# Designs tried in a protein design chat: VH-VL binders against Intron-encoded DNA endonuclease ai2b (ai2b). Part 25

Target 1, 262 residues: Intron-encoded DNA endonuclease ai2b (ai2b), of Dictyostelium discoideum (Social amoeba) (o21044)
Amino acid sequence: MRIQIEKDQLGWVAGLLDSCGNIMFSKTHVSGNIEIKLKLTDYECLENMKTKYGGAVKVSRTGTRYRLNHSEGLKKLLEDINGQIRIPVRVKKVKEVCEKNNIEIKYPDKELSLDTAWLSGFFDGVGSIVINQTTLENKKQLVLTFNQKNNQILIKIQRIVGGNFYINTNTQSGKYKYALYFTSKEEILQLYEYFKKYPSRAYKNKRIGLIPQYYELQTLMTSIHDNQLQETLWKKFMIQWDYKEIDEIQSGEILKQKGVIR
Short names: E, the ipSAE of ESMFold2; O, the ipSAE of OpenDDE; V2, 0.75 times the mean of E and O plus 0.25 times the DockQ between their complexes.

## First folded at step 14 (VH-VL; framework fv_iratumumab)

Design j3 (from g6 with heavy chain T99V S107T; at its last look DockQ between E and O 0.57; V2 from the best seeds 0.00; counts 0 for: pae O 3.6 > 2)
Fold by ESMFold2, look of step 14:
Structure j3 (fold): chain C 262 residues (1-262), chain A 123 residues (1-123), chain B 107 residues (1-107)
Amino acid sequence: as target 1 above (262 residues)
Amino acid sequence: QVQLQQWGAGLLKPSETLSLTCAVYGGSFSGYYWSWIRQPPGKGLEWIGDIYHSGSTYYNPSLKSRVTISVDTSKNQFSLKLNSVTAADTAVYYCAREVDIYTGSDTYGMDVWGQGSLVTVSS
Amino acid sequence: DIQMTQSPTSLSASVGDRVTITCRASQGISSYLTWYQQKPEKAPKSLIYYASSLQSGVPSRFSGSGSGTDFTLTISSLQPEDFATYYCQQYDSYPYTFGQGTRLEIK
């Protein structure tokens, strides 16, 4: 209700669908069915989609699911994302759904820009932001990552914001084999400025909000000569940063509030 | 409808720069990726790289340090330069139009090819 | 890089024969595969895109199948003009890569 997806943020919906949307057809849903599955802690952004397009949101111990098969809501969603879908397998499915709903599909400019929320939505589905502990001098390294099965969209992202590729040769077919990662302060702060304009709607937005504090703390450490104070300040920061532990606590609270557990 | 005509290069000495140009006729230049592909005599095809009309490129990592692809949108042309050639660079070079779902057609791949340019690098 | 391996390297056949050429990718490429025909001293010509869809003007005796890593080109009744070299090409990931080619020759 009070949280809505504004018109300049519609790219976020397209980016999310590109990253993790499922589009299906069946005997009972001949015009199409759109499904999005996210982590349980991301239930609020799916509730926002329900408010805008209708449909249903369901929570369980394994996650949260949005499903839309109502014709009015489906057409509204298709119109809102039209011309913004960029992943080829998703474009093909959206084209099929548009045809079944008598909507002429539009295509985006093949080059990506930062003047849309698309990258933010895409990040919410396949992105991550973590801090690695390096072995050298007990240094920490902030890493932001986009994951994909092929490198085509990652190359387009690299052209506008930089980053380096990682190729995981040990993965099986169908898992993310490619990653575009960022370790440079300059590149990550550029992405931070983008996310200020086009916020992540996922739980990982908490980590994004801590990016400036990470770098301020890193700089402060060069002027603090008390090793115990240094370690204490990092520990306090990492408690705020560690969304995995917070995610598990939040998941228990959400399941209790939704009546799944006691 | 769309036709590609290519020219340049020919017989080169080692260390020289290979230079080829491809012109696009009978269709739109904008909105497509444009590729260079080569084929050594009696061997298979190797993709060199592509370019979008905006100037955005991707080069095959095997050639990236030596290759430059450029566009001249005022002439509907794109060009290949390959530095520091050796005998291993002897091949027929082709330009081609890439098509994908985003071109408004449902086809994929390289649907239109240039006539080919034989480039021979002496030993 | 995604390595594309064609089999066989060469094939002898007679007019009217059914021939099958295979292409195997070193990792999953979904259906992002195009088949080309190349005659001597000419540029390749696209036959089949998206693994199984015929290009306009391509005879229906050509067909393609497969997804993931294993793909097949079939010519159901070989004609004299079909003697050529055939290449597969993946466009799932950069760099785009071609198979080594299959030369189809008259017996």
Scores: ipSAE 0.462, ipTM 0.764, lowest interface PAE 3.3, mean pLDDT 85
Fold by OpenDDE, look of step 14:
Structure j3 (fold): chain C 262 residues (1-262), chain A 123 residues (1-123), chain B 107 residues (1-107)
Amino acid sequence: as target 1 above (262 residues)
Amino acid sequence: QVQLQQWGAGLLKPSETLSLTCAVYGGSFSGYYWSWIRQPPGKGLEWIGDIYHSGSTYYNPSLKSRVTISVDTSKNQFSLKLNSVTAADTAVYYCAREVDIYTGSDTYGMDVWGQGSLVTVSS
Amino acid sequence: DIQMTQSPTSLSASVGDRVTITCRASQGISSYLTWYQQKPEKAPKSLIYYASSLQSGVPSRFSGSGSGTDFTLTISSLQPEDFATYYCQQYDSYPYTFGQGTRLEIK
C-alpha cells in the first residue's frame, strides 16, 4: 500500500525518523546519511520515503532499510521535517545535518498534539497493535502499544491520548524499557479516529482498520452462548487479523512478485 | 529577564490543603513547562510535578493522589494544591520554569526558580 | 524511579583547590543530567545541563562530564563563593529525581 505523503502528512516523516531513524556522518557522506530500519513487512513505508525523497531501500531476511545521502533528497527531507523532530538525540543530529546543508534548524515550540501526522509516524516506528488471549477467561484483548527507552516522549503522548504506563523491569527481555499501552475502548477508538486522519503507512494499518470490527464482534459475543459459534467467529476474524500475507511477505515471495526483490 | 514570584499560606494544620501560586514576569508563559519542587528543612529536593501552559500535567507518583497543579494563562500564573497535609509535608516549596527537552534552547532543565515558600504543618 | 546517588555527601576544601563531585544513576539516563548549586536560604541555581553544557553566566571553572550512569562535576579552582550544596538531577524520565546533595565546606 503506497500512500502519497501529502503536505499535511509530513509529520509522519518526522515521527518515523524520531522513532527509528539514524543520522550519521562519514568520510563518504559528509553532508549526512539518514537511515531508517523497519520490519520486513513494513517495507512499503520505506518505499514511500524513496518515492518522495529518493534514496535506496534494501530488503533482507532480517528487515528493511532505507538510506538517503544525496544532497538534493536530504535537503528536501530536512525542509519537510524541520521544526517537527522531538527526540533530543535526534534533534541534535538533525541540527548537524541541517548545518551541513545550509538549512536553518527549527525547533518545536508547542506541546505534542494530534493535529499532525507525527504520532502516526512514531507509531509506525515503535508501535504495535495486537490481540492478546488471556488464559483465565479465554478473552481476546486488543492492545496498542508505544515503546521507548525513556519515558519522556511517552508521558507527552499520554497527556494527549491517555493510556497506561508500563515499565519493563526485565532488562533481558527487550529493546525498550518503557511502554505506553492502550486497552480501553474509548482511548483506542480515539486513536482510531486520529489514524483516520493521519493513517499508518505500515503493515499494521491493516489491523488498525479492523478496530471497529473487533469491537463489534466483542459486542456480538456477549449475546452468543454457543461456544462453538463464538470460536468460529473469532477464528474468522483472526484470519483477517493475522493476514497470511505476513508469512508470504516474510518469505519474500510477495516481494518478488512486486519486484521489490529479485 | 524572567522572574518567578510565589506566595501562599505558610502555616497549616494537619489535614488542611496547601495552596501556593507562582507568577511569571518578564518572559513568555507559553512554550514552557512549570514545575513545583519542595525541600524539607535540612534535606534534599523532591520534584512534585509540572504543568504545560496548555494545562497538561504530570505528578510525581508519590504525591499524585494529593496534588493538583493548575494554570491561569490570562495571569501568567500556575498553582499548587496539596491535600491532607501532614508534618512530612513541611518544606520550602519552589516553583520553577522547566525548559522542554524537545525544544531548542540555550538552557535546559529548571533554569528559573521562585524565591521559595516555607510551609510548616503543625498541630 | 531513577535513583541518583552523589558522592561524597560532604567535603572540605580550600580556595584554589580542584574539587570533584560524582553522581551515579540507578539506570542509564544518557546525558539528561543537570547540576545545581544551592546556597543557604536560596533557591537552587542551575550550573550545567545535558551533563556537560555550561549554563549562561556560569564561570568556566565549572565543568561537567559523563554519560549513562556516571557523572562528575568539577570545579577547577575553588573560589570563596563556591562553598555551597550541590545537587544532580536527572530529567531522562519522569518523575524527575535529585541526588541527596553534596555539601562543600571551607577547610
Scores: ipSAE 0.037, ipTM 0.619, lowest interface PAE 3.6, mean pLDDT 88
ESMFold2 (binder alone), look of step 14: mean pLDDT 90; pTM 0.928

Design j4 (from g6 with heavy chain I101L; at its last look DockQ between E and O 0.85; V2 from the best seeds 0.00; counts 0 for: pae E 8.2 > 2)
Fold by OpenDDE, look of step 14:
Structure j4 (fold): chain C 262 residues (1-262), chain A 123 residues (1-123), chain B 107 residues (1-107)
Amino acid sequence: as target 1 above (262 residues)
Amino acid sequence: QVQLQQWGAGLLKPSETLSLTCAVYGGSFSGYYWSWIRQPPGKGLEWIGDIYHSGSTYYNPSLKSRVTISVDTSKNQFSLKLNSVTAADTAVYYCARETDLYTGSDSYGMDVWGQGSLVTVSS
Amino acid sequence: DIQMTQSPTSLSASVGDRVTITCRASQGISSYLTWYQQKPEKAPKSLIYYASSLQSGVPSRFSGSGSGTDFTLTISSLQPEDFATYYCQQYDSYPYTFGQGTRLEIK
């Protein structure tokens, strides 16, 4: 579903840009070119961007891409995110684009907090929400994760919301070296409350909405001694968690039906 | 121009607690991260930790749970405490301003330093 | 932690010489590198930030280059006041870490 980006939600754009945005200059795009790449399932995020700022969304089998390079749209976007970008390398690029478009660059004037939609946008770009099943204890663990190549921004996030650090020592196995992950019920519920105010606009928002139900089910399971019943209840929950639509979206069928792709 | 002045006890016995304070003059305390760094005699630099003016901290894992950094925004000061000191903690300790995005500048790093405080741990 | 390795550990040069100091990171740190100059019994002074940007007030004979894992500090024409110890420092990731230093001495 397309969600309109309201004034109090502009932080989401900044967070998204900080997490998965690229800013480039070329001879053809002297004023700058902004690109955002997401998973195919999250194409609606980019459609929301297009709706607000214009630009183009491309859908492929490997993902979806948003491009914005026309002056009017760029200026509008820059005005909206100015002062909210928090990744230094990104700030540098934003500054360059602002200069090219005669916009005065602004910098954040306070530490990252939960009073803007920035974290939500950031999460949509590099976050994940999954349930891990351990074979040994038949335990299903809800995990929220933020991923990054460096840990500075993750440390700043940790300072406000908590979480634990995972360091990927295998550089060949993943795009990101650092992960801030949440498994604590208290911390996850805090994030849930945040997302209620600043909702995720990605497909993962559906899972975020199921967080309360997950914990309710966990509580209920403690009182159930029938393994078959437990399994049945989990299966029902997982059907909701694992939207068949994900596969359909990835296959492009739903996108064709919606006229997003030909 | 921004200046940092630091003070604290310079001679400690093992197991005592190191305590240093850094005061900020000529500039804003708010909007910055503030760091502590130490340098053993004749050796390199080790980053201890930092604190935002709001009180958020991060400590070098190498110092385990012995470090506490605090702020007093009313005085534009921040402090370092290091518990259970040993001879290995003998060093010149520096406070520094850590520039970041919140500074309104494209300059990053530790751009303003205190004069340093020699702390010697001896029996 | 990210290890920073400087080369050489010590260097002798004369006034007017071109001097080059290198710093290598154990992993990619983009351009989040600062070079410091430290004179005896003084606090370090920031020279270069973001790998190649001159700090305010720093002479133009100082320059920095590099990205990723390999970085270089260059003094185009060494002046008497440039004899000191130089450190690189990464601020890509916590905890921040420094190189072991390069002592630049007069030949």
Scores: ipSAE 0.077, ipTM 0.683, lowest interface PAE 2.8, mean pLDDT 89
Fold by ESMFold2, look of step 14:
Structure j4 (fold): chain C 262 residues (1-262), chain A 123 residues (1-123), chain B 107 residues (1-107)
Amino acid sequence: as target 1 above (262 residues)
Amino acid sequence: QVQLQQWGAGLLKPSETLSLTCAVYGGSFSGYYWSWIRQPPGKGLEWIGDIYHSGSTYYNPSLKSRVTISVDTSKNQFSLKLNSVTAADTAVYYCARETDLYTGSDSYGMDVWGQGSLVTVSS
Amino acid sequence: DIQMTQSPTSLSASVGDRVTITCRASQGISSYLTWYQQKPEKAPKSLIYYASSLQSGVPSRFSGSGSGTDFTLTISSLQPEDFATYYCQQYDSYPYTFGQGTRLEIK
């Protein structure tokens, strides 16, 4: 049914809210205020949310922020995500905002699965995909990660897609204590197939799209014995991959377009 | 009014396998996690593990090499198996309903408990 | 594993007294904490969930507070039927863990 397919795609908004949504109430926003902050390069997906639900997007050198606090837009967003929020602290807040907007709260009636965009939205808020340098010369390792302060949702994700845990023993800096990470080609390609159905809407999607090319290049490197040629081919790939340098170029263009710089 | 009734092993010898079953009455089996907890005589509570109605499990790492939790959804039952018992496994064992987001409620924790089963491992 | 430490391990009080029991987690658990009451030879009974929310059918003299690592259970006017052992339990992270218990004895 086409209504169910649309609901599955709306899971992205629920996953994003679960991962990094801030839901608050104040004297000026008694019906609720939803805030999402992402990297500056993710401006377009937040503008798409603004087009659909209303609200405001603010751009600065430190990032991009979406806020939604008017009743009509908030009601529409709540109806779209109802029954798809899975993190207990967000469920409690969503229940409060639903009550203030005369919406009956619904809870997920099935365990977490790959048949919705929820995991893609969750990845966009707390996930990363990076290439690490190993100790062996010119050998690289692709790593995909989900981060969280506790392990409960990560264990549920692990039950459906695998992965290994990393535990950060120093939590005083406010960093995430737990990470579910993937280094296996098989596991990462399974996630790649998921992301083909339910794309990331963050800039991370560019890196996800390069996953097949990464493995093709890695295989090619086993046939090349010329260090200079290896370095040239990796440099060419890394121009497409370089999240930091691409982010800086796009940030300047976005800041100029929004009048922050000239 | 949800009720849990448990039964199974009472007196075991060292190296035997502990086996307990818990049945759920008066409520839904689906949509919940189902837990086993134990309490040695005169001591505190230790969480053993849980199972979702679909069969997904998590076991306390301290016991995971010896523990199996399983579910029979056709009978609304779940069970505990603990291999290679010793005197240290002597305890009252409880089954419990673990509530969370999937219950259609914001209530969290073990809200319904079985009556308890004393398991004694002889010397 | 997250260690849960309760204080005191036991206490005595009179009917009508205000009693507080504390629970400390070895790392932050937000508000993912439940308090239980256990009478002799009976299964535990849930009192407070999500650190401060009262379970259905629990008298309003029971209350909970705290977030992060430090939590309290308060009985505002102790009754004779409140003789029991009280446990806190975190559900922030697997494995779930309980405090060692606080035995409340009424004089």
Scores: ipSAE 0.032, ipTM 0.611, lowest interface PAE 8.2, mean pLDDT 84
ESMFold2 (binder alone), look of step 14: mean pLDDT 91; pTM 0.935

Design j5 (from g6 with heavy chain D100T; at its last look DockQ between E and O 0.64; V2 from the best seeds 0.00; counts 0 for: pae E 12.7 > 2)
Fold by OpenDDE, look of step 14:
Parts: sequence; structure tokens; C-alpha cells
Structure j5 (fold): chain C 262 residues (1-262), chain A 123 residues (1-123), chain B 107 residues (1-107)
Amino acid sequence: as target 1 above (262 residues)
Amino acid sequence: QVQLQQWGAGLLKPSETLSLTCAVYGGSFSGYYWSWIRQPPGKGLEWIGDIYHSGSTYYNPSLKSRVTISVDTSKNQFSLKLNSVTAADTAVYYCARETTIYTGSDSYGMDVWGQGSLVTVSS
Amino acid sequence: DIQMTQSPTSLSASVGDRVTITCRASQGISSYLTWYQQKPEKAPKSLIYYASSLQSGVPSRFSGSGSGTDFTLTISSLQPEDFATYYCQQYDSYPYTFGQGTRLEIK
């Protein structure tokens, strides 16, 4: 569902841009061109952007892309995110585009906190929420993850919300991919409370909403000794977790029905 | 201009705790990360850890759980403690200011350094 | 950790020479690289930040280039005060790491 980006939620735009945004300049776009790319399932995030700032959303089988390059929309977006961008390389680009549009750049004056929607936007861009099945104990483990090429921003996040780091060294590009992951109930519930105030606007928000039910089910499983019943209950939960709608969205059928694509 | 002045004990015995303090003059304490770096005699530089003015810390994993960095914002000071020192911890220790985007500057990295403190660990 | 490898370890040059020092990162660090100059018994001095940006007060004969994994510090015309040890440092990821240093000596 489309969620209007309210004034107190503008941090989400900044977080999203920080996580998966690109700012480019060209001869045809001297004032700047902002692009945001997301998974196809998260097209609504970009639709929300379009609604607020204008621009164009392209949907394909490989994903969805938002572009904003007209002056009025750019200025509005820049005004909204000014002072909220956290990644240095992104700040540099934002500064450039602000200068091109006669906007004075502002810098964050406080350390990253949970008092803005920035983390929510960042999560929507590079975060994931999954349930992994362990092979040894047949346990279902809820995992929230933030992914990034460098760990600076992740360390800053960790200082606030906790989590653990792992490094994926098996990247084709030779670059390490860092991940901040959460498996602790306490930390995850803290994040859940944050998302209640600053909701995810991506498709993964549906899973975020199921976090309490996951833990309730986990607790219930400890009192159930019937394996068949346990399996049945998990299956029911997973039906909610694994929205068949995801496949339909990926196939483009739902998007066609909604008139998003022809 | 911003200056860092550091002080602390220079001679330690093995198993003792290294303690150094760095004071910031002529500039804002807020908005920066504050780092400790060390350099063994005749060797290169090793980053120890940093702290934000709010107290958030990150330590080099190589130093395990022996390091503690703290801040006193009322004094514009931050400190380093290194427990269970050995001869391998003999080095000149530097405090440094690490610039961030919060400073409103295009610069990034450790741009201001203290004068250094030689710490020798000997039996 | 990201390893930084400098080359050469030592270099002899004369006043007026063009000097080039290289630094290689074990993985891509974008442009998050700083070059330092260190004289004996002194703290390191920042020369170049963000791989190619000249720090305030640093002479224009110093320049930096590179992105990703390979970086270069260049002194266009060596001056007497430039004989020192130079270090590269990445701040792309924690923990921050330094190159082993390059000692620039008088020929």
C-alpha cells in the first residue's frame, strides 16, 4: 500500500537515497539526476517517491527504478533530505546537486539515532528480513540484516541497535560485502518498536509486522511435543510469511492488474 | 586552530594498565570521532580505536578486550586504557581527531594529531 | 581487515625530482584514503584526503590519485623539507589500517 511520506518521515527518503540512491550529472541533466533502484516487489516505495516529488518509475522483470531530474522535484527532494544524508560519498554528491540547484548544503549535526526515519529508509534499501531453517535442530531463526559495501555506516548502526557482523568474501568483484545481522530477540524487538514509529515502506514491512507473531509461535512451540502439530503451525505461519503474492508480483501479473505496467 | 595535548605514564611493567588522556583545545569536541593510534619504535602505525563525543566506541579487534576508550565532554577530553600490557605494547601513542560529515567539512579522516606519548613496557 | 601495501619501502631522491609512491588495498576502498607525512619524532601530518584532495596548507607539489585499490602519491618537485616517511591509510572500513610506510631519503 502507498504510504504518504509525512514531514516527520522525511528521514526515510534520506535513508533510502543513502542506501540505494545514485546521483549523476550529464550534459542532458546538468542540474542532476537522482536514481533509485529496488527490487520489483518494492515498487511501491518508488511510487511513493513519485507521488511526492514527481519523476518516473520504470518497472521491469529485473527490478524497479525511480528517476528524478526535473528542477522543481529535485529542489523539493533536496530540501527534504538536506542535513540527513549519512554516507560521505553520498553527501558529496548531494552537495554537488545542491550547488547546481542553488541550495545550501546542510550536514547532520548529530550522530545517527532512532529518532528519525533514516534507518527505516536505509533498511528498505539494503535490509532483509528472513527466517532461516537450521539443519541440525530444525529450528526457524528470524534474521534481520543490513548489507553494505563498507562497514562504516553499519558500525554506526551497530552502536545504536546492536547486531553482529559477518563478511562475505566470496564476491565476484573482489570486494567484501559487510552485513550487520540481528538474531537476538531483544534487539529485533527493539527494531520492531522503531519500525512501529517509522514504518518500512517496502514489501518487507509485511514481514516486519509478523515479528511478534513469530516470537509467540516460538514460545508456543516449546510447549508442544507433537511434531506434526508443530509442523502444521509453522506451515500456517510461513504461508503468511511467504506471500504467494511475491511470486505474482515478480511475474508482473499483479502490477498489470494494478495498471503499473502494461 | 585546534590542538590536541596528551599526557600519561610513560613507563610500565608487564600486566599493568596503560592510561593516557587527550585534551582538545581551540575547537569543538562535538561532532567528531576521537581516535587513538600507536606506533612501535621504528615500525608503522596501528589504529587502536575511536569514540564519538556521545560515548560510542569502536575498538580494533586485534586488541581484543584490553582496550577502553572514554570521554569527558565537560573537559573536552578523551582517554585510553590498555590492560595487561606486554613488551609488544611499547610504542608512541597518538590521539587524533577524526573528521566526519557532521563537521560540515569536505575533509575526512584524522586531520589533527596529538604530540604523541612514548609508553615503554619493561620488566 | 583491509591490508594496505606501499611501494617502495624506501626511496632515494634528489631535490627537484619527481617522486611517486604507490599504495594498494587488499580490496576496494573507493576513495577513502589518506596520505600522511611523518618526520622523525613527530606525529603524522595529513597531506591528502579522499585519495586526491589536498589538505589545507599543504603545498600544491603534493597530489594524490587513484580509486578502488590502487593509489598514488606524487611530489612534482621534491623540496628539502619533503624528506620523511609517508603512510597511506584507509578509512573505508573498520578497523582503519595503514600502509607499512615509505621512507624518502636524500640521494
Scores: ipSAE 0.042, ipTM 0.658, lowest interface PAE 3.8, mean pLDDT 89
Fold by ESMFold2, look of step 14:
Structure j5 (fold): chain C 262 residues (1-262), chain A 123 residues (1-123), chain B 107 residues (1-107)
Amino acid sequence: as target 1 above (262 residues)
Amino acid sequence: QVQLQQWGAGLLKPSETLSLTCAVYGGSFSGYYWSWIRQPPGKGLEWIGDIYHSGSTYYNPSLKSRVTISVDTSKNQFSLKLNSVTAADTAVYYCARETTIYTGSDSYGMDVWGQGSLVTVSS
Amino acid sequence: DIQMTQSPTSLSASVGDRVTITCRASQGISSYLTWYQQKPEKAPKSLIYYASSLQSGVPSRFSGSGSGTDFTLTISSLQPEDFATYYCQQYDSYPYTFGQGTRLEIK
């Protein structure tokens, strides 16, 4: 087995844990318990984690949850992510769980590199890709976003791939205050090339795969002067793009398959 | 024991450029962020910005149009330039080491400070 | 920017008194807060990091508490060398910001 393939996958696991992992301790799980909650449509990637590390995946109307508390699987996961966790709150938790499992903690370089799957895993936890209808021009705008409670990691991402900051002044406690967003074709295509090498493992990977077609269609629209034809072509594209509609259909299918609904 | 020693011109005229240098002794330069902080006489502290040994910087938005921080890794030094100074820039300027949990240290924030440099901008 | 507001701005106390200084953040900063002590014509010195952890060599009469937006520094029995100005600083998000300071003076 090639270590390079495993190393590429391990970066993704570290990025996902960094973005949305929860590490807790209790009387029954003194050595630690790792939990990851995702949308229901992301069930398969959590099942892949279960296959690799053990643990359990549960589904409900509110989403999908992976939990790992078995000591052998936990130690394997910790060794696989060691030296790759970057979010301060997570680093502190990972240090604590490593100490309880007799694993020597490793620390990453503070500067982010795109030669790992970390950013892809991070995107799967806190990222989004949407098409907005701009009111100023009545034009569509592709937007890729990373969300975070503080801005430090977003600044490090900006230093290597660009993007613009947004601060949400109406964010309540526990909501993301900061976003790094991308609207430039050049910047988004740079991220597309990264995702070709280190694919998203979430359902949003379907939208990532449509990025080239979005820009081809946008270019074609500059040559089309018939508004009805423009609308027809966008509707055909949006049938594949609208993950909200697709998300509802896929969630219903998963819930039926798992016996939660009929 | 890590020590920071700072130096630079202490008296400036309006519109000149403030220039200070900080040298790191008795410890590693690599693996840390290095900060500049200022304190007007009798007033509070203002963070100016920081730099990593790779040259990556972040500047306080209040000063970003006028400030440059740079490193010379061969000398274990980092420096501050502040353009177009006015009397409002009169302050004691400190260099400091940032310690984060990325280094595995138990210290967070600025754990080692330079001695301070008073910079006076005449009117 | 995260605004850090200290209270009180000035305080008079006697040796042996229990002193409490507060710091309030304009938004949640978890426990990413450090308390500094600064004496005249000296650089600040770190006392308490991560809201409640005592720096090495700092007397046990100093303690810190709080999480989220509200934090306190407590000196349980004031000593003559504790008369100084105290600052809080958040390091949750860039730019890092300091409180305006609390000057602790002999009554």
Scores: ipSAE 0.000, ipTM 0.512, lowest interface PAE 12.7, mean pLDDT 83
ESMFold2 (binder alone), look of step 14: mean pLDDT 91; pTM 0.935

